# VH-VL binders against q58766: the designs that were tried, part 19

Target 1, 244 residues: q58766
Amino acid sequence: MIIMYAIGIGDNKEEVLKAYEKLKEEGIEVELIDNPKLLVDKLLDGEIDGAVRGSLSSSKVILYLRERIGKFYRASILKNPFTNGIFLLSPVGIDDISEDKNERIKDKIRIIEFASNFLKNYNIKAKVAVLSGGRLGDLGRNKVVDETIYEAEEIVEHFKGNVDIIHNGILIEEYLKDGYNIIIAVDGITGNLIFRCLGLICKIPGYGAVILSDKNVNFIDTSRNANWERYYNAIKFLIGGDFG

## First folded at step 19 (VH-VL)

Design e6
Fold by ESMFold2, fold request of step 22:
Structure e6 (fold): chain C 244 residues (1-244), chain A 118 residues (1-118), chain B 106 residues (1-106)
Amino acid sequence: as target 1 above (244 residues)
Amino acid sequence: QVQLVQSGSELKKPGASVKVSCKASGYTFTEYGMNWVRQAPGQGLEWMGWINTRTGDPTYAQGFTGRFVFSLDTSVSTAYLQISSLKAEDTAVYYCARHYNWEYFDYWGQGTLVTVSS
Amino acid sequence: DIQLTQSPSFLSASVGDRVTITCRASQGISRYLAWYQQKPGKAPKLLIYKASTLQSGVPSRFSGSGSGTEFTLTISSLQPEDFATYYCQQLYSWPTFGGGTKVEIK
């Protein structure tokens, strides 16, 4: 088709239009869609090859997407500050994973599986790092920290051998230096805070949040009030995984 | 005691198919990934892809996404490489090799020579 | 994909010589580099992984060094059984192999 990708347009029209015009200058055709349900429906029925939420309301688009495909997780796509690659940070939705200890381990296992498959589609081999609340030598100091360490070790045990997976505690900077490209946060709150610090304060380049699901959904979530570069980068990522 | 034993040499005509087996012993089969590596006569080593032995999910290197199929039978700790619509350029030795956490390929099968000739 | 360039492609050496083989990666691969030995008609044999860790049962005359883009395999005192072809392999991304270095008797 002539029109292969779409950006949702609602509030913040100036920044979405800036991204649209820049993409047009580069010969990239993008449909602007102002209807939340239409954006989701066109993506899921195959009329478009990928979608960016753009400046449409999160509650309308994400709620409808959840109604259509069920439970999913979100991963932020960020430029690795130490390498030329990207990494996925997940979970980043504050309520993405269960409050129940046993169920949250299952949630993290699903996240690793879906994130690995996502990277595989971009011809990227997964390197998985599971965060916990402390260093390995910290066992016995704090009950909550101990629980996060045990959870991380259980997750590693599930995947080790076939998958390049590690738990070395809280040391996210060491994982990123070594090229780990799937970073599993302790929970949704921790993941969200890491994203806000790295992406919003330190301004590490980002490409939006990908939907992690057992459904094949080529969708990137972006802030309603983002600058035009975030909308532009999200489309560029969907087209060919161009992350610089 | 770790061993990967491959099926014997094959002589095939163009257009035929072949299925190479790689039987593992001496370790827990599903704890290691299984890779296939091609070596054409007089040439170097070429990674073809791998299969996740826990899930059965294959990944193919570029250039191997068509006529090559990886599969498993975990009940007998065996990995398979199937090549369909054989061509003369498929003539090579095919190795299976296991990995752990993508650190190394520490054990290899003895290799299976597949010869495709009119 | 990450390309590995081995140097030299071929070398001739005498028993007792110190032999050095170089592997260059087209982009940074940290320490995710392995070395293999292959003798004619046989499967490759792992010598070194993570750039410098010797595999169990490999003689200590073999050593590896390097990180990033430049890696070296060294044989400190070449023995008759060391005449073979040597391959490097990166495992940072989807694996690739170097073109090989054939070591022959002078």
Scores: ipSAE 0.759, ipTM 0.896, lowest interface PAE 1.0, mean pLDDT 92
Fold by ESMFold2, fold request of step 22:
Structure e6 (fold): chain C 244 residues (1-244), chain A 118 residues (1-118), chain B 106 residues (1-106)
Amino acid sequence: as target 1 above (244 residues)
Amino acid sequence: QVQLVQSGSELKKPGASVKVSCKASGYTFTEYGMNWVRQAPGQGLEWMGWINTRTGDPTYAQGFTGRFVFSLDTSVSTAYLQISSLKAEDTAVYYCARHYNWEYFDYWGQGTLVTVSS
Amino acid sequence: DIQLTQSPSFLSASVGDRVTITCRASQGISRYLAWYQQKPGKAPKLLIYKASTLQSGVPSRFSGSGSGTEFTLTISSLQPEDFATYYCQQLYSWPTFGGGTKVEIK
């Protein structure tokens, strides 16, 4: 059997082709696929071993993937600026988790379970930090902040003991300094904003967004307008995840 | 009072199997992770892996992904280590030890000596 | 795997001596280090966790310090019951143990 990966190619062809050529020089077999449905079908039918969305339309690829496998969450893979490791930030899609209180707690629990299993496959022990909207001493100041604190505490209670999991409020920098590698944002909007600040403004290295699901889907989501290095790094991560 | 009580010593021939039990008491079994640690005669401690007591999902350290199987029976608060196709090199004391949030292994079983000889 | 190197591997000491044991990690582990005491034929006993937090019931003559890659266990005045083997353990990643330090009577 031939180990085969694919990159979606739509707009931005020059950058995708640069990534393709670099991977080929390294002996890595990659198929370029210009059809969103075909990319997803080949992955799910086992014709290819992993896929990167590349420069294909997000709305077409992600929508079809949801049609085929159902609900999933996304996590950004980012380099930890304080350590030599990576961390997963989730949710990062603005619509990844429910607006309903009870359902969004279940969503975050599922994210933690899937992200932990993802890291386990890379021989990485999960260290989970759940964000809220304030510090623990801020209870009673604001109803919305209080709600996020209680929600985070409930999630921690679900996992603590077996799992290295903490809630110490909004203090993301302390979590990262202490090597926490699964960061659970308050919601999809906050997760997205954190990603944009860290990855797009501060330029910490990123490796794309993985699919968190109960189905084993070896897929990385990338920007349609990325440079060739992002497409290249996404494939390299799918192959082995050996970035550090 | 927290206790981890392991099954007694075992004398086995090469090729046999053994199942070591670790019965927990004095705490809520599913609130702590359960680890297995090996100590060969005259040697140090070697982490073999753990099992999540809430989910039953095991994780094995490198080198323990073959003949070693962790399992649980939560109805009797007991963890198990099964070793198949025993070899002389498996001769060791096997400990269970619980953890909390990966901060410490605070309670250990008394150890089970498994001796493998012809 | 994160390797832990203990030193010394072996030492002789008299009752009343100050004993210092070091543990060096192959990479940064923050404060995620524990120390254990093991007597012959017995299971290890937790002494210290999070580098410096003394476990309940452990005598105050035991202390731990360090962070990052360098850690120490100190016994300020060695007692007869302290002759044992001591192990460090990191819990930052999948756990590993140091090679041990055997403390014997001089």
Scores: ipSAE 0.751, ipTM 0.890, lowest interface PAE 1.1, mean pLDDT 92
Fold by OpenDDE, look of step 19:
Structure e6 (fold): chain C 244 residues (1-244), chain A 118 residues (1-118), chain B 106 residues (1-106)
Amino acid sequence: as target 1 above (244 residues)
Amino acid sequence: QVQLVQSGSELKKPGASVKVSCKASGYTFTEYGMNWVRQAPGQGLEWMGWINTRTGDPTYAQGFTGRFVFSLDTSVSTAYLQISSLKAEDTAVYYCARHYNWEYFDYWGQGTLVTVSS
Amino acid sequence: DIQLTQSPSFLSASVGDRVTITCRASQGISRYLAWYQQKPGKAPKLLIYKASTLQSGVPSRFSGSGSGTEFTLTISSLQPEDFATYYCQQLYSWPTFGGGTKVEIK
C-alpha cells in the first residue's frame, strides 16, 4: 500500500515546492493541495496518511478541521537547544485556551494530558514544566503575576505524584536544560511569543504544530511564511517521527 | 504508615494466567504513580511499566506489552498485574513500587514470586 | 532507552572500608538518579535520590554524587549490615536500572 502525504499550497509557493521536490527526491510521495477543505477531507477520509497545512490559510484550514473533529489544541514542536531532544510548547494560539480562570486551568490540564499521550506514542516520557509570569520570589510584586503562579501551582497539584511535572516560575531556560519536553505557557499570547522568538528569530529547528486531541489526527500546522525546511521537516515527522 | 502489601506466591503452568495484587495503605492512593518491577532469580531489577493511579492509564516498558496488563481498583487502593499466557521465563519476583513525581521509588511491596513450571 | 552501567559488578570489602560504586548513563540524565539497596529475599530500599539527597532514615555513611552521565555511591565506612546488592536507577526518561553491584565480605 502506497503511503501518501499532502502539503497545502497557497501563497509562498516557492518554499512549498522546494519542500515537495526534496521529498520527492527521497522517494516520498506528496500531493500538493490548494484547497483547504479538500486537504482536511482527504486526511480525515483516509485518502492520505498525513497532511501539512503548508501555506494554506490558517483560518480556513483550522476552522474546518475544528468543524470536522471538534475542539483541539495545538503544540509547537521545537528542538531543545540544550539536550538535542524535542519539546512541545502549548498553547501557541491567542484563542487556544479560555480567558476564564477555571476554564483556562482545565484547558491546560487537557493540553498536558493530550501532550503526554502524544509523546507516549513516540515512546517518550512526558516531563512537564508549567510556566508562570515571574520567578517564585516575585510573588507579591504584581497581582497578575501572582495569579499565574497560583494557577501553575494548582495545575501541578492536579497531577501531583503521577505526572512528571514541575513549576519553577518563568525560568524556561532551566526547564529546557533539565530536559522538560512539555512546556505550558501562561496563555496563547505568551506561547506564541516564545515560539516566534525561539523558532523564527533564534532559528531553533521546528517541525510545526501538532494537533492535541482525543482523536489521532496526522496533521501538522505550519506557518504560511515558513521556509521549505519546516514544510519538509513536518512531512518527515509524520512519516516516522524524525526529530532530526 | 505507608505500606504496600502484595498477594502471595503463585505456582502456575505454562499457558496459564496470574493476577498479582498490590494493596496500598497509609496514604492517598491516587496521588502516587504505581510501578511494577520484575526480578528474575539471581538477576537485576527490571522496570515493567507504571500505571497512573488517578486516570488508570497504563504504560508498558518495551518487552512487557501484550501479555501484561496493569489495572486498578481505587475503591480498595489496589493495583493489579495480570500476566497471561505464562512462560517459564516469566518466573520472577514481581514488585509494586510507588513513586512521587518521578524522583524516586520510596515504598515497595514485599514482592510476589511467580513460578512457571510444567 | 537509557542504559546504566554499574561498576564494579562485584566488590569484596571489609568492615570499616570505604566503598565506592559507579553508575554511568548512556546519555545525560541531569540529576535524576536514585540508589537502592537490596538484601536477599527483600525488596529494594531507597538510599539516595536526585543523585545526592539522602533518604530519610538512611545512615549518613551513605552519600551520592554526580550529574550528567557519571554518578557515584559512597559508603564511608562499611558496616556489617551494608553487605548487599546496590542498584542505580534513572528517572530522567522511562525508568531503567543498573545491573547491580554486589558488595560481599572479603
Scores: ipSAE 0.852, ipTM 0.927, lowest interface PAE 0.6, mean pLDDT 95
Fold by ESMFold2, fold request of step 22:
Structure e6 (fold): chain C 244 residues (1-244), chain A 118 residues (1-118), chain B 106 residues (1-106)
Amino acid sequence: as target 1 above (244 residues)
Amino acid sequence: QVQLVQSGSELKKPGASVKVSCKASGYTFTEYGMNWVRQAPGQGLEWMGWINTRTGDPTYAQGFTGRFVFSLDTSVSTAYLQISSLKAEDTAVYYCARHYNWEYFDYWGQGTLVTVSS
Amino acid sequence: DIQLTQSPSFLSASVGDRVTITCRASQGISRYLAWYQQKPGKAPKLLIYKASTLQSGVPSRFSGSGSGTEFTLTISSLQPEDFATYYCQQLYSWPTFGGGTKVEIK
């Protein structure tokens, strides 16, 4: 049995082919798949061990993936600027988690569980930090901020003991310095803003978006218009966390 | 009052199986992770892996995949280590130890000596 | 795996001596280090966690220090009950133990 990976190939064909040829030169077996449904089916049916969306249409691939596995969350994979590791930032889609208080706490709990399982598959121990809207000493100054603090504390109470999990307010830089590798944003808006600042402005390396689901989907979402290095690096990450 | 009480020593032949129990008392079992640690005669401590006591999901250290199985029964606050296809090299004391937030292993069982002899 | 190297492997000392044991990590582990004492035939006993926090019920003659890659356990005045093997453990990643330091009477 051959370990197989796949890259979706649609638009931007030249860059995907460059990544394919580089991987082949390194002895890494990759299938190029130009059909969104087939890419998803082969992954979910166990015919391939991991997939990168590549340059296939996001709307077609993601829509069909949701049809097959139901609700899932998205996490950005980023290099930790203070360490040699990566961290997952989630949620990062503005609509990833529910507006309802009780349901959004359940969403964040599910994100932590799925992100931890994702890292475990790469032999990485999860270290979870839950953000809130202020410092702990700010409690009582603003009702919205207070709500984020209480929700973060409830999430920590759910996991503490078994899991290395912390809430110390808004201090993301301290979490990253201490090697926390799952960062739970307050909501999709804050997660998106953090990603834009770190990835787009400060240019820390990004490795695409992982799909967080109870279906154990080994899939990385990439830009349709990426250069070949992004597709190459996504496969290398799926194989063993090689960050190029 | 926190206690981890392990089952008694075992003498086994190569190829047999053994199941070591670790019964917890004095705390909420599902709030702490449970680890297994091996110590061969005259040797140091070797982490074998752990089981998440809330979810039952085990994780095995490298070298402990295959013949080693962690399980639990939360209704009786007990964790189990099963070793199949026993080999002479499995002769060791096996400890259970709980952790909190991966800061420490604060309580340990008394150890279970498993001896594998032809 | 993060490797921990303890030194010395063996230490001969007298009651009343100040004893220092060193633990070096192969990578940075912040302050995620614990120290254990083990006597023959007994389970390890937690002494220090988070590099320098003394576990409840442990005598104040024990202290820990360090961060990053270098850590020490100090016993300020060795007592008869302190003759044991000492292990460091990192919990920054999947846990690993040092090789141990056996402290014996001179």
Scores: ipSAE 0.717, ipTM 0.883, lowest interface PAE 1.1, mean pLDDT 91

